# VHH binders against MKRN2 opposite strand protein (MKRN2OS): the designs that were tried, part 2

Target 1, 223 residues: MKRN2 opposite strand protein (MKRN2OS), of Homo sapiens (Human) (h3bpm6)
Amino acid sequence: MHCAEAGKALIKFNHCEKYIYSFSVPQCCPLCQQDLGSRKLEDAPVSIANPFTNGHQEKCSFLLRPTQGTFLREYDGRSDLHVGITNTNGVVYNYSAHGVQRDGEGWEESISIPLLQPNMYGMMEQWDKYLEDFSTSGAWLPHRYEDNHHNCYSYALTFINCVLMAEGRQQLDKGEFTEKYVVPRTRLASKFITLYRAIREHGFYVTDCPQQQAQPPEGGGLC

## First folded at step 18 (VHH)

Design n2 (from m6 with Y101W)
Fold by OpenDDE, fold request of step 19:
Structure n2 (fold): chain B 223 residues (1-223), chain A 119 residues (1-119)
Amino acid sequence: as target 1 above (223 residues)
Amino acid sequence: EVQLVESGGGLVQAGGSLRLSCAASGFTFSDYWMYWYRQAPGKQRVVVASISSGGRTKYSNSVKGRFTISRDNAKNTVYLQMNSLKPEDTAVYYCARESGWSPFEFDYWGQGTQVTVSS
């Protein structure tokens, strides 16, 4: 039953000179109790997309999930994230102290970074074989696991770099990959989590509207 | 419409220098990572250099110390200064914009410019 909440977008709308966030547009404003039915086109609600996805539906992707719990419920922003790579069938390859695992479930609420585009047919055809060969190379045996330098992240990044190299592309270090692809998505996720939890607790969340700085009146040039 | 147009290629003798330019239009240039790639005849296209929006640079081992990537955000242009050119540097050189969404995604490429280094 946990899967149904991960896909719901949030809604942002304007009323009472505030931004109001909710799971849906209410009939009445939670602040002034006025009917929201007669909304001016200018005040159209904005949908805030859910940054989380079912990782098993994400082909050839880099995935992030909390090691414990879920992003929406238990994640505190400091806990360790677990990393995986999906094959073409949504099986998640991930490395831990137990070695490389192939998960068919458990990644239903994940942050996804697509690695291959749907139009990359040649790479996609080889992806599963390459991922399996990589995973069985002996480098990723359980006894070689180390929390600091030989872990789930290094497994995924090493695989990505192998593919990049094979494609004649630039390899990425951990810092580069994190900055370019992970940080933007985790920031978005963090904002979403904050809003989601606030709405869940209170029914809505309110922020101040940025004051449209009144453009200074164009001084009428006296002809 | 997004456009990337390379220029500055040509014939040069070994040990010579060339400066390639890539003029960008149709997007906020300053927000994107820019790349130079090259493709030699019968070979795969390979990365040469990259530059971040903030000016951080990275080079392939084959060109390190000889090539310099730079950008002018005011002119929406990325450059590749190539010094101490070798016959092995003969290729079509391409500029590319990274989409920022995936390490495998380059959403726009230039048409390329030919660089030929004679022995």
Scores: ipSAE 0.483, ipTM 0.791, lowest interface PAE 0.9, mean pLDDT 91
Fold by OpenDDE, look of step 18:
Structure n2 (fold): chain B 223 residues (1-223), chain A 119 residues (1-119)
Amino acid sequence: as target 1 above (223 residues)
Amino acid sequence: EVQLVESGGGLVQAGGSLRLSCAASGFTFSDYWMYWYRQAPGKQRVVVASISSGGRTKYSNSVKGRFTISRDNAKNTVYLQMNSLKPEDTAVYYCARESGWSPFEFDYWGQGTQVTVSS
């Protein structure tokens, strides 16, 4: 039962001089039990978008998911990530010790990096052919799989670089791609997971307001 | 409004030098990767050089050792110093901003500046 909850945003609101996070705005503050119904516009709750998407709905994208389990449930921040590339129909091409796989399901909770923009019609028209031709190459046979250097990440990055080269663009090494596109998204995901799990366990999560840290104690003027 | 304006192009003899400038406005320049592209007549636009927000540079093989990309964040300007120019370097040169979201996404381009290298 793929928990439909993976797409819900979190809510952040201010009360009791704290930031309070929850799945929805409660009727009463969980800290002081005051009614939250008469909120001033300045205290409007902020939605925190879910960083996870259904990978099969993310066309022409680089996808990340845990090798085991899901980001929201089992992922501990150290677990291996599996990566793939989507075609225009939402099929996820990915490389493992079993060779190149074409998944029609299993990526319903993923971090996505869109590769093509909607206005890139020419590339989009060729995308599926490029991806299939690339994937059927002898370079990605099962017996060539190596955990350290010939793996799911190298498959995806090599494909991206092939397309970049064909388009007269600059290729990216693993470090560059990771730093530029993966790390920012995984950081966001990590924060979200922390909040999500805390809320799930306790019903809410509370943090200090940043402005309270910056006020140096008003030095009580010793009269 | 985001703007990129190239300058410094012109006619030069083989072996000569040019310095291109791209003046940026309308965004926090220091946060973005900047690129130089060129397009020769009848050819595809191709990358020439890139520079990160932190000043890391990368060059195409065709210009390595001859071209230098640099940036001045205080002036919101990216430069391309072109030395030892060849007729094959004749092209319209474009400045571009990388969006930072995709390796395929350049969200803003300049109008380009013509560089012509005579034999």
Scores: ipSAE 0.595, ipTM 0.838, lowest interface PAE 0.7, mean pLDDT 92
Fold by ESMFold2, fold request of step 19:
Structure n2 (fold): chain B 223 residues (1-223), chain A 119 residues (1-119)
Amino acid sequence: as target 1 above (223 residues)
Amino acid sequence: EVQLVESGGGLVQAGGSLRLSCAASGFTFSDYWMYWYRQAPGKQRVVVASISSGGRTKYSNSVKGRFTISRDNAKNTVYLQMNSLKPEDTAVYYCARESGWSPFEFDYWGQGTQVTVSS
């Protein structure tokens, strides 16, 4: 009977010629102890978008998650990532040494790359069938699994390329798909994880702003 | 406003050549992969050639060796040099930009330029 745990919102604000990241605007600046509630901030706080989503609520998408644990709590930036493809009901099809699994849970903190677009109405009606038919072919039996060349990633990309070919589109090799669609998202996720953990550990996180350093700072009072 | 405008189509005899151009505006052209597609009457639109932001090219099997895609980032233009044209190359040719977020999302298409190759 538990309610879902929501992650805390992250914000960025400018004070003391620094960008300060936190879960909320604090009463006093953590660097200079100046009272922020009685003085205007130089710039309005900016909300930082959460790069993670519940993959079981993402239709027809390519998903990434850590093979073990979650991104925010356990991921060390070096452990293997597991991938899968959702059907229209949020079931995640993924290939491992145990064959194709059809997961109804376990992907609640995922990076998502949408595949099926709203203007592909006819494909949505057939997506679940195509994915199931693809998944029951002899190519994805458990004993065919191989870490380097016949794995979770090759399963997902082969399906994507079958759909691309049927749509008259250019197929993609692993390097192209990874560099264009995956890396930009994992870089954002890595930055968010660093911020989230630092704020959780220390209450805030700080970076320099080169543009702010080129302008004289305004004077201020005590907190 | 993003715009893609094709030009250079026309009527040509089999064995001849044409050069198509696609003038792009309203976005940072050098950041995007660019594509040529074609659509013959009654057929689906299919990829002909692509060029990545870094200049790597790919071709469909039916045009490989005869067509050359290129880009000029200073002029925001992608080209398709078509040599040894065949009647089967008759189609409307489209320039397209891929969104960069999904392999199935092409967010801008030109209006197309007709290429007709006579026997």
Scores: ipSAE 0.421, ipTM 0.756, lowest interface PAE 2.4, mean pLDDT 85
Fold by ESMFold2, look of step 18:
Structure n2 (fold): chain B 223 residues (1-223), chain A 119 residues (1-119)
Amino acid sequence: as target 1 above (223 residues)
Amino acid sequence: EVQLVESGGGLVQAGGSLRLSCAASGFTFSDYWMYWYRQAPGKQRVVVASISSGGRTKYSNSVKGRFTISRDNAKNTVYLQMNSLKPEDTAVYYCARESGWSPFEFDYWGQGTQVTVSS
């Protein structure tokens, strides 16, 4: 019944010499209780980019999700991620010990690496056929699955390399693909998860603001 | 603001050599993978060689052992040394930058430089 969600938007704003993170600008500063009505903040709030998307809305893309649970609710940051490739209808092709699955649900909170680009839109008509033909080959039968060398990642990357080759482009090994396209996104995702959970648990999250100087009120009291 | 400008193309006899240069500006050159592509008349543009930000090189099978890609990060320049040229190497050669966000996204291309190899 409870399904994964893309999560709420996060913002950052400055107040009380701190960066304050929240889902929205609160009426009062959570630290000093000063009214933060419209236009009371010195600097405009900054939106924090959401690294997650509904994978079933991502055409022709490489997706990552936790093997169990969801990123925002359950992911502990230590477990391996499961990967797949979307077709033009948002169906996620993924390889496991049960063979190639074609998921219409379960990837609603995913990290996405787009594969189809504007100069490749002629490829869109062929994408679904290529992915299906690739997936039906004897290479991806259930009994051929092996955790280290013939797994969900090697399935996805082998397909990506087939498309790269058809487009006259340089193929990539696992290390190159991972370090260039996956790691930067998982680092952003990890930071976002930390912020999101802290805000959900405490209403806000606070860190030091190194560029802010407090401006004390000036007044010459006679006492 | 980003510019890629190729130079060094021309006419050579089979067995000869050329060195192509690609001068880059408007970005932090050392952070990017750089590519040489070529396009023969009537054919698709295909990769010839690539060099990663860390200096690792790759070559298409048709040019391995004959071509060498290199970069000079101090001069923001990528080179393609082409030796033992064959008539089949005749093409327009392009310098390209990959975006860093998708393996299929090339966001900047040079204007190309013609290489013609005569029998």
Scores: ipSAE 0.465, ipTM 0.772, lowest interface PAE 2.0, mean pLDDT 85
Fold by ESMFold2, fold request of step 19:
Structure n2 (fold): chain B 223 residues (1-223), chain A 119 residues (1-119)
Amino acid sequence: as target 1 above (223 residues)
Amino acid sequence: EVQLVESGGGLVQAGGSLRLSCAASGFTFSDYWMYWYRQAPGKQRVVVASISSGGRTKYSNSVKGRFTISRDNAKNTVYLQMNSLKPEDTAVYYCARESGWSPFEFDYWGQGTQVTVSS
């Protein structure tokens, strides 16, 4: 693969009665300088789950990415997010002022919400056709794009609701979909981004052990 | 073990009423959106009503105004009050829990309870 789909993995380990976050276990503890060679850590390091994935490897999924840049490097938590839906080959269908695009690249650092489930008989065979037919309708022409009410999000959610209806499921309005499936993932992503950037800037990040965090840390702690 | 157990089905005359119950166990009931589905013979299983963790309700067009979904978090129970029943309401009614991670992922279903509406 020529580009990283997401940033480096994060780990957490316990030493000096602190939780230390870093990209890898360092040779020496950054706090006390003791050698951390194999079998010297109090507890095994824990890998921190990466909330981002290569969207082009995600079939039949709802994807989010920053409209510009990447989550880990540029995203400020407040800038526009762009959304799209993958077909069975990882092509990302997304609607903008230029109409429906069918992207084979650009979504390598995405938040993914899987849509198609194994028990949806026949839908896998129909997904690509349904998505293409939906996308070529007159509703998604470039001139119909409108930032607030007819945009990338309404395109993706309208398609999701068509599939929900075909499966006999209840349709979701924007608020319901966002609150239930998007917000939990963006909260995890926000925490990961903050931690990742702190480690990138300082080499590591430190918090008190959970038993000691009954008292809130001073400002500038982990989000 | 997660369990959803429906009850309250039966035979009723058109225009009559039934109340279905779904007793839930094995999970933190108040955290989940709960659903009633029905399946008529030879037909696709379709949604009837839903209730969010916060109590917000939604209904299919075919039952709106006649059916009422409710929940009692203290009893871990979802109810479906069905009024003004029609023969078209004849089906097996299922209680279901949505996974919370995908809008298409239902991870638990009850065994179903038969509702039969005679003319």
Scores: ipSAE 0.403, ipTM 0.746, lowest interface PAE 2.5, mean pLDDT 85

Design n2 (from m6 with Y101W)
Fold by OpenDDE, fold request of step 19:
Structure n2 (fold): chain B 223 residues (1-223), chain A 119 residues (1-119)
Amino acid sequence: as target 1 above (223 residues)
Amino acid sequence: EVQLVESGGGLVQAGGSLRLSCAASGFTFSDYWMYWYRQAPGKQRVVVASISSGGRTKYSNSVKGRFTISRDNAKNTVYLQMNSLKPEDTAVYYCARESGWSPFEFDYWGQGTQVTVSS
């Protein structure tokens, strides 16, 4: 039973001079038990978007998922991540010791990095062919798999770089790609996981409100 | 509104030098990777050089050792110093800002400046 809960946003609201996080706005404040129904517009709840998506709904994207389990349930921040590339139909191409696989399922909770924009029609039209031709090359046979150098990440990055080269763009090394596109998203995901798990366990999560630095009173110049 | 305006192009003899400038406005310039591209007649637009927000540079093989990309964040300007110019360097040169969201996305381009290298 894939818990439908994985796609829901979190809610952040202010009460008791604290930020309170929950899956939904409660009727009463969990701290002081006051009714939250009469909220001033200034205290409107803020939605925190879920950083995880169904990878099979993401076209022409780079995907990350845990090798085992899910981000929200089992991922400990140190476990190996598996990488894939989606075609225009949501099939996930990924490379392992078993060779290149084409997954129609299994990536329902993923971090996604969109590679093509919706207006890139020419590239989208060729994307599936390029990906298939690339994947059927002898370079990605099972016996060539190597954990350190010839793995799921190198497969995805090599494909991306082939496309970049064909488009006359600058290629990216592993460090550059990771720094630019992976790290920002994984940081966001990590924060979300922390909040999510805390809420799941306790019903809510509380943080301190950043003290509004009192702007020094603009000295009313006595004209 | 985000704007990129290239300048410094012109006609130069082989072996000569040019310095291109790209003036940026409408965004926090210091936060973005900046790129120089060029497009020769009848050819695809290709990357020439890039510079990170922190000043890390990368060059295409065709211009390595001859071109230098730099930036002045106080002036919101990126530069391309071109030395030892060759006829093959003849192109329209474009300044671009990287969006940072996708390796395939450049959200803003300048209008370009013509560089012509005569034999």
Scores: ipSAE 0.454, ipTM 0.778, lowest interface PAE 1.0, mean pLDDT 91

